# VHH binders against Large ribosomal subunit protein uL22 (rpl22): the designs that were tried, part 16

Target 1, 185 residues: Large ribosomal subunit protein uL22 (rpl22), of Caldivirga maquilingensis (a8mbl4)
Amino acid sequence: MRYWSIRDEDVIDLVKRRYNVTISADQIAKARGFEFRISWKKAIETARAIRFLTIKQAEDYMEKVKDLKAPIPIKEFTRKQAHHNVPWDGWPVAKWPVKVADSFLQVLRNLESNASYRGLNIDNTVIVHASASRGMRIRNYMPRALGRATPWFQDTVNIELVAVELPAELVPKKFSWARVLKAIK
Below, E stands for the ipSAE of ESMFold2; O stands for the ipSAE of OpenDDE; V2 stands for 0.75 times the mean of E and O plus 0.25 times the DockQ between their complexes.

## First folded at step 9 (VHH)

Design t1 (from r1 with T58Y D61S; framework vhh_gefurulimab; at its last look DockQ between E and O 0.04; V2 from the best seeds 0.00; counts 0 for: pae E 16.2 > 2, placed apart)
Fold by OpenDDE, look of step 9:
Structure t1 (fold): chain B 185 residues (1-185), chain A 121 residues (1-121)
Amino acid sequence: as target 1 above (185 residues)
Amino acid sequence: EVQLVESGGGLVKPGGSLRLSCAASGFTFSDYAAAWFRQAPGKEREFVSAISWEGDTYYASSVKGRFTISRDNAKNSLYLQMNSLRAEDTAVYYCAADEYDWLVGEGFDYWGQGTLVTVSS
């Protein structure tokens, strides 16, 4: 069995520090997805972008990314990346990682289901932890001429999401790019 | 019926100023983020500026420092003050509204018909 990257106690502390609210473990929902064949770098950036959004906002956001209607701001992995005409100043790098967004959407839906199962108000459930870690390396073979094959490795990514039910007044009402950019700083 | 109607476009000389207006009807404008886009002949539509319901403003790098976006919720209207206009600013300018602060392309819920801005000596 795989372990969580964050403990419930750490989540409670995080919420206390950020929102000045004390929550219990019963207000926490979790979801994980394993061994996604996606870009780890883009997954990290996506994880950062969806933090502190409601589950529904994050789902909508990922859908928009899949439809190429919304980008993911790129913080760390900007090397040799083209600058885009984005609505924020001083942060010109953005991507539309469709496959990554799809993977996150799967995990988000699972998160929503778990939150619902636990009796949480989904509308007031906010993602407070999102992580993307490297998974197992998969050995593959590239076909070559004359029946030959060259081995290569494909990296996989594990996605972990943790959300908490918050008081309604602390929940973001609408999606905000300012909030996204703040979250990735 | 939901409508966005742009106005204020016209002919202006380089270095001049122009103020565009967008009047919304059929929905509560204050509940939406609003944006300006523009499309020059033979070019793709591009983002110009946006304003969130919280008042956060965003600008394309090409217009930053020259254009100012604002909104009047009481009048259900959006504005774009354009200063120091350049020939490359020539385009049809479109008003858009969406529940998100900013989206790409046709992602906005509502669009206006556009108003033409021509910058020429």
Scores: ipSAE 0.014, ipTM 0.297, lowest interface PAE 8.2, mean pLDDT 86
Fold by ESMFold2, look of step 9:
Structure t1 (fold): chain B 185 residues (1-185), chain A 121 residues (1-121)
Amino acid sequence: as target 1 above (185 residues)
Amino acid sequence: EVQLVESGGGLVKPGGSLRLSCAASGFTFSDYAAAWFRQAPGKEREFVSAISWEGDTYYASSVKGRFTISRDNAKNSLYLQMNSLRAEDTAVYYCAADEYDWLVGEGFDYWGQGTLVTVSS
């Protein structure tokens, strides 16, 4: 499914549930990007990995993924497709989706610009919504291998990010793998 | 245009060896995870072996110790050395690649046409 944004009142409700503070719409910044030719499944996992980081932490994290210095932890599609008795030894649960990370960086930079334009303190601006929805799928046919043409599809993905300025005491001060992994596992 | 082209398949006696190759064009393997899959007639496609962009290797239990995956990023090629071949290894072997994919089959963006390996006396 594709959708364009969540409502400000839903963001305010989310922040109240998670952080027990009330914010106003003035403290919200949003950005989205459309029709990235990237894997939807990898984008979902990447969106999950950057939730609840500051904009700057997420940008630094995605730069490290692009440089192959930090992985994206995998939760959803490992569970649905990984069964007991996986047929391969030591296949890592985490991956380095460089193209996906680059796409998220573009949207994150726009998010930072939008937050700055609104006068938000970027160091205290935390991502509270990150979604990746499937856009148009590009239909192609693979070359004949078994005497027939077989269709295949290239995903396109729409990314939506929402961040809010929080009181400094509620903002994660540094990136932590333990915090990211707890949120995923 | 992205292409993966397998070669090296053929007819081999039990206990023999074959080396499969997969040449990539239109992208560089250094940005991708690469894998071999196989499909016997009437069966589902199954995972055989994979290699990460960093060179870590993975094997299905049915082939571990007999098959060796390798990659030459300078030649943009993936290889599968198949030793001690058995009749059960008879299948069409597919080369696949994906940007750091962690999912068997469904997560791979690019697939070759397949090369047939037949093991019989």
Scores: ipSAE 0.000, ipTM 0.126, lowest interface PAE 16.2, mean pLDDT 75
ESMFold2 (binder alone), look of step 9: mean pLDDT 81; pTM 0.825

Design t2 (from r1 with D56Y V104I; framework vhh_gefurulimab; at its last look DockQ between E and O 0.02; V2 from the best seeds 0.00; counts 0 for: pae E 13.0 > 2, placed apart)
Fold by ESMFold2, look of step 9:
Structure t2 (fold): chain B 185 residues (1-185), chain A 121 residues (1-121)
Amino acid sequence: as target 1 above (185 residues)
Amino acid sequence: EVQLVESGGGLVKPGGSLRLSCAASGFTFSDYAAAWFRQAPGKEREFVSAISWEGYTTYADSVKGRFTISRDNAKNSLYLQMNSLRAEDTAVYYCAADEYDWLIGEGFDYWGQGTLVTVSS
């Protein structure tokens, strides 16, 4: 039996801290996928990039990453306020991890289905938890002479997404890069 | 130069009212979320109320129904109407603003120096 990385009580507390709204467990939708053969580091960055987007915004974003039309920002420099104190040294380094985006999209579609099954308003359902954890490291063997084998490893990643229905006034109406960059912290 | 300047603090009796103001300068205030925080002696700074750039408001449970946040973007000003004041409302009140809507993050980048509110007989 596999347990969630975050409890319903912790989700409710997170929503209270971030949005100052009290929700109940019936406003929570969850989905996860197991043993994706993708880069864990890139999956962590992708999880951070979709936090606090609506399910639909995250799906559209991941589709654009797959089409090489949108990057996932990589934080390698300290971000400063853009209008007054941000130096003109550019945006963080960005990548287009197509395989990772496809894996997240699969979990996002399942998340949307689970939210719909619970009767949540999908347009008002926001991702509040996104995690990528190391899964089973698949140990394989490469045959060698004299009946021996050399082990080699293939990383797997487990993805967990949790979304909650929020009052419409607190839901981002559209995707914005400023929102994505703010959420990466 | 970004500045937030609070005013309107002072001594008030329990059950009384007070209106705090925060004047913003050095940036386009209408593009910013704004909030009030407070810090009582010996305690951590705590959230009081916030208002988004679209005008959506939220309040800490301890002040809901007694405090009202508002903004006047034409005057680059943020307000906090404080009614039915109690001794536990005694604190330094801080104005804060963030370029990105508070609904996408938890931090505020700009802070005022604070204005003292004392609720006492």
Scores: ipSAE 0.000, ipTM 0.215, lowest interface PAE 13.0, mean pLDDT 78
Fold by OpenDDE, look of step 9:
Structure t2 (fold): chain B 185 residues (1-185), chain A 121 residues (1-121)
Amino acid sequence: as target 1 above (185 residues)
Amino acid sequence: EVQLVESGGGLVKPGGSLRLSCAASGFTFSDYAAAWFRQAPGKEREFVSAISWEGYTTYADSVKGRFTISRDNAKNSLYLQMNSLRAEDTAVYYCAADEYDWLIGEGFDYWGQGTLVTVSS
C-alpha cells in the first residue's frame, strides 16, 4: 500500500475547520492515480480548481476542460503566460490542460466508485482534498543524427483525491466559477 | 420547448447606445447562468459578457466599461446595455444559457438565433 499524503484524522479536522461539521472515517472516500505522464504544474492548478466541488461537478468540469469548453485558472506559474478571455474578472491567466483533465477524470471516476462502494451519497460527496505530487522520473532518449541519443527525463504525477459526505445544506448545488476562484486563493 | 429569443438589434451610429433583450422560455431561467456572445462577419464567435444565477458578472476586455449585462428572473429575461458603440461592435449578438456560471465557446446548453447590431456612420 502506497503512502497517503493526508490521514483520515487530518481530513476530519479539515472538515471541522471549514464546515464546522464533525464527520467520521466511514464518510470519507479516497482515490489515487499514479505515474501520470502529465505536467506537474498544470496538475497542481487543476487540483486546486476542483477542491470543494462535488465529485459529479468535478467530473463535469474535467469533461468540459477536455472539450475546451472550460478553462483551469492559473494561480502559480503565470510567467510568460498570455492573457485569455476567461469567465472571470481580475484573473486573466487560464489553461486548457486536456491531458491533465483526462487524468483527473480517471481518478475522479475511481473516487466515485469508491464512494459508492462505501455507501456514500454521491450527490452529497464533496472533494475536500486534492493534490498532485511528483512521481517517478522516466528516463527517455531523444534520437539524434548518426544513431546518437540524448538522455532526458520525463516527470510523472501522482494524483490524490479525498472526498467526504456532507450534510445536504453544505453541498454546493451548482458549479460556480466564484467558488473555484475562492478555492484557489 | 426551450427557447431564447433575442431582440433590440438594429442600426446605430458610433458613440450611440443600444439595449439588447433576450427572452427565455421552456426552462427555469433563474437556475441558469446567462451570457452574450457575438459573431462578426467572417470572424469566429466571441464571448461578450456573462451573468451567473447569483448575479456575478464578467466581460470581455473589449467591452469593459461600455457594456452592462443584467437579468430579470421574474421576466425570464437577459439584457445587454451597450454604450459608446464602435464599428468593431458590429455583429450578430447571441444569447446563451447554461447550468454553469459561464463557459467558453459552444459549451452553453441553450442558444438564441441572434440579433444583428450594426454600428455605422
Scores: ipSAE 0.011, ipTM 0.287, lowest interface PAE 9.3, mean pLDDT 86
ESMFold2 (binder alone), look of step 9: mean pLDDT 83; pTM 0.843

Design t3 (from r1 with A50L T58I V104F; framework vhh_gefurulimab; at its last look DockQ between E and O 0.02; V2 from the best seeds 0.00; counts 0 for: pae E 16.1 > 2, placed apart)
Fold by ESMFold2, look of step 9:
Structure t3 (fold): chain B 185 residues (1-185), chain A 121 residues (1-121)
Amino acid sequence: as target 1 above (185 residues)
Amino acid sequence: EVQLVESGGGLVKPGGSLRLSCAASGFTFSDYAAAWFRQAPGKEREFVSLISWEGDTIYADSVKGRFTISRDNAKNSLYLQMNSLRAEDTAVYYCAADEYDWLFGEGFDYWGQGTLVTVSS
């Protein structure tokens, strides 16, 4: 059976490595969502895009994706992206995976609620783990068109988010794509 | 009231220069990324340049080496120095600001009304 979560010890170790602070398990909030009928590849890239944002920053980002106001960079190559308002061509491509963003928002809202019930300061609660795993579901059904029976399978995706309360001085002020794009180019 | 007001547009010959300005008011400009976009007749709005709240800059490939973005937070102003202008630079130029430094117009909360730049013989 697939391993569904990062252990609290691993979260504590990750926070120590990245931020050089020691937290306790009481500062960790987790949320999961299961069986979303969304693209697994786009979900992986969405998880990457929200990692290390605060819960509130990630929620705002996903709302902007749903409103077509902000894209998610996706690792795939296509010349078709040259017709978007983008400062680059090819890789990474800009996508607006609205269904994926909506799925992540549902899990993010649960994460916020879980953090709040634990008494964490939401403004200082940062996502340190974000994963999208394939929750394969095999379904056999017949399309009503085409005349011949054809089996179809749909991707399902499970989302896991883990956030921790950090000291306010370590909380990221804002995500900056300008710095990231300059660094990766 | 949040307001962005562009100025400095006009008619210029190919190879010439213009400097666009954008005056910002109604929000803490220094906390925002600021950008220039342009829209030529019959085309979609496209990214030109962005400057983050920390001063990092990004340019569209079509304008690199010819255009320079800058900001003056004390004056709440954004600038675009456009050199070596070409006919293809003819467009309405918009300034935009957002809390996040998105490179796409769909992500910006605040927009100016635009200033027309015409590059023609």
Scores: ipSAE 0.059, ipTM 0.514, lowest interface PAE 5.1, mean pLDDT 80
Fold by OpenDDE, look of step 9:
Structure t3 (fold): chain B 185 residues (1-185), chain A 121 residues (1-121)
Amino acid sequence: as target 1 above (185 residues)
Amino acid sequence: EVQLVESGGGLVKPGGSLRLSCAASGFTFSDYAAAWFRQAPGKEREFVSLISWEGDTIYADSVKGRFTISRDNAKNSLYLQMNSLRAEDTAVYYCAADEYDWLFGEGFDYWGQGTLVTVSS
């Protein structure tokens, strides 16, 4: 059994600190995905971007990323990245990590299913924890001339999402880039 | 009929201040994100600032710390307080509203006609 990066009690404390609401473990839903062959850096940024969104909002967001209709704001890994022109003036570096978004979408769907199974109101269920950690390194070989091969390692990523059912008045009504950018500052 | 009408533009000296207003009509303004754009002569239209439904704000790097966007839903109005104005701030300023603030690929639903701001000594 793989270890969760966050305990239920930590989630409860987090919600208390952020929302000043006391929740129980029964109001928590979790989902994980393992060993995705995606960029770890982009996964971290994506995790940051979907925090404090409803599951539905996050799913919609990931779909839009896949369709190249919405980017992921990049906070940390901005070195050697070009600045964007209109309409992204004033925004952080943005990317369209389609594969990452697809992976997150899979985990989000699992999260939704789990939340539903637990009897949570999906519309009022908000992602309060999202993490991307490095998974196993996969050894691969690059074919070379004369039947030779060069070994190389492919990194994988583990995605962990935790959502909680919140009172309706605390749930974001609409997705907002302004909110997302505020959250990642 | 949906309308956005900008006002408050004019001539101001460098270092001066100006407050732009945008009056919305014909739609439920409170349900829309609102933004300011500007277009200088010979340049492309550029993003200035946005305010969401919840009051969260975004600013272009060029105006951060100098401009403040705000809204009054009761008056269906959007504002832009511009301080420490510079010559490079000279442009026609446009008010815009969109049901969503995705800002990518879809454009804004509604646009004003613009108000001219000239910063000159």
Scores: ipSAE 0.421, ipTM 0.711, lowest interface PAE 1.3, mean pLDDT 89
ESMFold2 (binder alone), look of step 9: mean pLDDT 81; pTM 0.825
ESMFold2, look of step 11: ipSAE 0.000; ipTM 0.117
ESMFold2 (binder alone), look of step 11: mean pLDDT 82; pTM 0.829
OpenDDE, look of step 11: ipSAE 0.310; ipTM 0.636

Design t4 (from r1, 22 letters changed; framework vhh_7ubx_2; at its last look DockQ between E and O 0.01; V2 from the best seeds 0.00; counts 0 for: pae E 13.5 > 2, placed apart)
Fold by OpenDDE, look of step 9:
Structure t4 (fold): chain B 185 residues (1-185), chain A 121 residues (1-121)
Amino acid sequence: as target 1 above (185 residues)
Amino acid sequence: QVQLVESGGGLVQPGGSLRLSCAASGFTFSDYAMTWVRQAPGKGPEWIATISWEGDTMRADSTKGRFTISRDNAKNTLYLQMTSLKPEDTALYYCAADEYDWLVGEGFDYRGPGTQVTVSS
């Protein structure tokens, strides 16, 4: 059995600390996706980037990434990474992880559905928790010459998203890179 | 009707300063991220700086120490304070508005006709 990485009580505390608003459990929506065959490192960075966005903003963001129109800022895994021309001040490392964005988009859509099912105002629903954890390791074989094969491993990733309905005045009206960068600092 | 009108451009000597203004009308100014871009002859558009609707700023490294972007929502006006100007700063400077601050000089919702800045001795 798989468990959530964060409890509802922890979500409530998080919202209180960040927004100084007290929410109840019925204002929380959750979604998870399992065993995505994507880069774990890129997934972590993507999870950080979408925090504190509305569900719709995050969906739009992921669509832009898929279309190579928007990048994901890279914080931790910057070794040997090229600097890119990005609209960020002092944060030149970025990637365009299309497959990762697609996976997140799937989970975001589920999150939106769950939020709607719970009666939340989707426009006022903000992602407050996003996590990417390692899933099962898949053993594969790489074909070699002369009919040989060598084993290699493929990582899978589990994605967990938690969103909360907030008062309208606390909801970001527009997408902002400044907000994204602040979220990952 | 949406309008963005840049002003403040002109001829200036190297090391000089200019302050550009962009007057916005026809849309809710405070709901948009505002951006300055420039285009020199024979070159593509270059992103200078963006200021979000919340007032957060992002700036290009090439001008970060010399140019400052700001806005006055009460006046529906965007500003670019330029200092230590160089001949390389010679370009047509555009004011642009976008619902999101995604863009670095392309695909803006609205853009003005531009104001010419010429830096020459």
Scores: ipSAE 0.013, ipTM 0.317, lowest interface PAE 8.7, mean pLDDT 86
Fold by ESMFold2, look of step 9:
Structure t4 (fold): chain B 185 residues (1-185), chain A 121 residues (1-121)
Amino acid sequence: as target 1 above (185 residues)
Amino acid sequence: QVQLVESGGGLVQPGGSLRLSCAASGFTFSDYAMTWVRQAPGKGPEWIATISWEGDTMRADSTKGRFTISRDNAKNTLYLQMTSLKPEDTALYYCAADEYDWLVGEGFDYRGPGTQVTVSS
C-alpha cells in the first residue's frame, strides 16, 4: 500500500507482528513531508535503510550521508533475478544522495518534535513505517552550457514516517550495519 | 542485470542520416527519463537530448533541431534520429537513465557503453 496514509490500527498491528507487544495510539508519532524535489528511487532506498532505527539513530545516519561519511545500501533487484555487472563510465551513480538525506532529516526532525510533544521517550522511539511515494510532476528549468534554460519534468516525492515508543529491551541501543541490512533484505 | 546497449552507429557521409537505438533491460524503463550524450575524441561529454517518462522532450541547441529523441516504452527502447550530419557530430553516443536528478553527487543512475558515429567524406 505505497500511497495510503497508514492508520493507527495498522501501526498497532505492525508492532504486534514484529515485536509481539501491544501498544496504544498515544505511543505513536507521525510526520509527513510533501512535494520534495528529489529522486523517488533514491528516496525508496533511503526509507528502507532507516526502518527500525530509533529516531536519533536515523537522524545521525542521515547527517552522515549528507557529510559523505556513510552510504545508503542500494537494492536494484529482487533475489529471484541474478545481479550482473553493468560496466559504464563517465557519470557514476553516487551512493550518497545528499538531497534525499536532507529531505528525510526535515521529516525526522518533525517526527522527533511530534514524539516529544506526546511525551514519548525519544531514546526508545523506533521508526516502524517509512515510505516514499510519488507526488505531483513539476516543470523545471536548468541552463545547459551556452544555451537558454532547458525545461525538464521532475516528479516530487512525499515522505511518511511513523515511530512508536517501545519497551527499552526491544530498542536497538546503537546503530549497526547488520540491522540496516536486515531491513533491506 | 541493469543494461543499456546502444546500436545504429557507423560511418556516414556529411548530410546523411542515422537512427540510434538504446535497448534497456533490468529496470522499469517507463519510470525513467532517458538521455543521449555524446563525447567527441579529446573532448568532454556533451548533452544532446532528454525525454521524460511522459514523453516530453528537451534538446540541446547545439544540434539546431537536426536530432530528435523518442522512446518506445513497449519495446524498452530509446531512439535518436539524426539528420543532416556534419563532421563535428563525430563522437561516441551513449544513452543514460535518471529520475530527472541532475544535481551534483548523484549523476546518472545508468549509462551504456555507447555506439560510435563517424561523419567523414
Scores: ipSAE 0.000, ipTM 0.145, lowest interface PAE 13.5, mean pLDDT 75
ESMFold2 (binder alone), look of step 9: mean pLDDT 81; pTM 0.804

Design t5 (from r1 with K13Q R19T A34L F37Y E44K F47L S49A A50G T58V A60M L78V; framework vhh_gocatamig_d2; at its last look DockQ between E and O 0.20; V2 from the best seeds 0.00; counts 0 for: pae E 13.7 > 2, placed apart)
Fold by ESMFold2, look of step 9:
Structure t5 (fold): chain B 185 residues (1-185), chain A 121 residues (1-121)
Amino acid sequence: as target 1 above (185 residues)
Amino acid sequence: EVQLVESGGGLVQPGGSLTLSCAASGFTFSDYALAWYRQAPGKKRELVAGISWEGDTVYMDSVKGRFTISRDNAKNSVYLQMNSLRAEDTAVYYCAADEYDWLVGEGFDYWGQGTLVTVSS
């Protein structure tokens, strides 16, 4: 009765389709985080940006986003967005979602620990599934004059990451903006 | 629903002072960066001042030393104290908020409707 958004069979099929190799369930590591108080839209864009990176590449990337040293390209939620000076060609819309990056780092660290516990070679473990879904909505109140309060809602986000140990020749050896941008083209 | 409501605009004489306020609702205020922008007739909208959730501030060069941005997380409000006002400060002032810690650039997600400041004799 575990409600993961992707089944082991689907992960195995995805890996076979994308990498033309067959893996077993023993090569899969998973991690989730629940009820992060972050923007769902920004979390969707962040999840897209880390797909198909190694766990270590994704951790380094998210650290750089937190430090304002690397942006995340924005694809789906571009309304009212300004153009930026970005380190890539041809896609000028980007954000630095610091709080979101910190949330993804927490889940990525758990993913690394889970993969290590299963005996996977972390250097060869690639994220094949990254999702951000709406979690519990938290009711809050805005203070008003005369002591009255007005209700409003704060959305939360659940993050799910799945990674797979791949043969070394199929593992991306270096972080690449081209790989990050593949998700928006 | 996210709302930003500016207030405190009006007519002031050169050299005078004015405090703008922006009341926020519909989000956890302490997790957001806040900024003031302004737009004079015939000009592009420009960043005046910004403040991160940790309280770090930035200012455009022409207002440094005259304007002060501050936030009160208990009142869900951000303020712009405007001193030594000049005719060139005449503009509509907008409050903006973003979950990113975005003190530079134009990528804010939420905007108020603006409050007019007029500096004249």
Scores: ipSAE 0.000, ipTM 0.166, lowest interface PAE 13.7, mean pLDDT 78
Fold by OpenDDE, look of step 9:
Structure t5 (fold): chain B 185 residues (1-185), chain A 121 residues (1-121)
Amino acid sequence: as target 1 above (185 residues)
Amino acid sequence: EVQLVESGGGLVQPGGSLTLSCAASGFTFSDYALAWYRQAPGKKRELVAGISWEGDTVYMDSVKGRFTISRDNAKNSVYLQMNSLRAEDTAVYYCAADEYDWLVGEGFDYWGQGTLVTVSS
């Protein structure tokens, strides 16, 4: 069986450190998706980018990424990466990982459903943990010149999201790139 | 050495058509996602179209229905068919390749030097 990368106790501690608020396990919602055929590197960056957003803000963000209207800032894996025009200052490397965003959107929808099922106020539910881990490798074939095909291994990614209901005063009212950049630092 | 060389740019009248080509060398072309970007004078560079190694495509809203991106792995080439060109499409168009992106995004591993497309009466 697959295990979560973070325990409820760890989430509670994280929230205490971050927000100086004590929460209970009943205020936590979790969602996980498995074996997405996406870039692991982009998934990690996307996970970082959506931390400390509300579920709805994250969903909107992922939709915008899918529509090429919003980028994901890239912290790691910047080798040979050019500087780009971005909607923020101070961080010039960004990507538009559409498939990754779609995968995260699926997990976010599940997260929203679980939060609702647990009776949480969705508008006050903030993502406090997001992780992307490598899953199984899948053999694929790519076309080559002269009608040849070469086998290759495609990475799969497991996405884990944890959100908590916070007091309304601690919940970000609007999406902010500054918040996104802070989350990835 | 990795190279991306764009061609096909030039002057065209509004409503006209143009096909850009990008010839790649120095890397395993079929393993990469490809994209076309453009930068107009005084404006920010923007993603125009992208294509995954599986052939999935993405377009910016303003070019949807007018532009088509395609790739030929046998020729190590990516193309941008531009129809119904507008003055607003005037820009330097860049070819890009990314090993790690399933579809497209900025921050590609490799970039071409660009080809100028001018749409004017």
Scores: ipSAE 0.006, ipTM 0.221, lowest interface PAE 9.8, mean pLDDT 85
ESMFold2 (binder alone), look of step 9: mean pLDDT 81; pTM 0.814

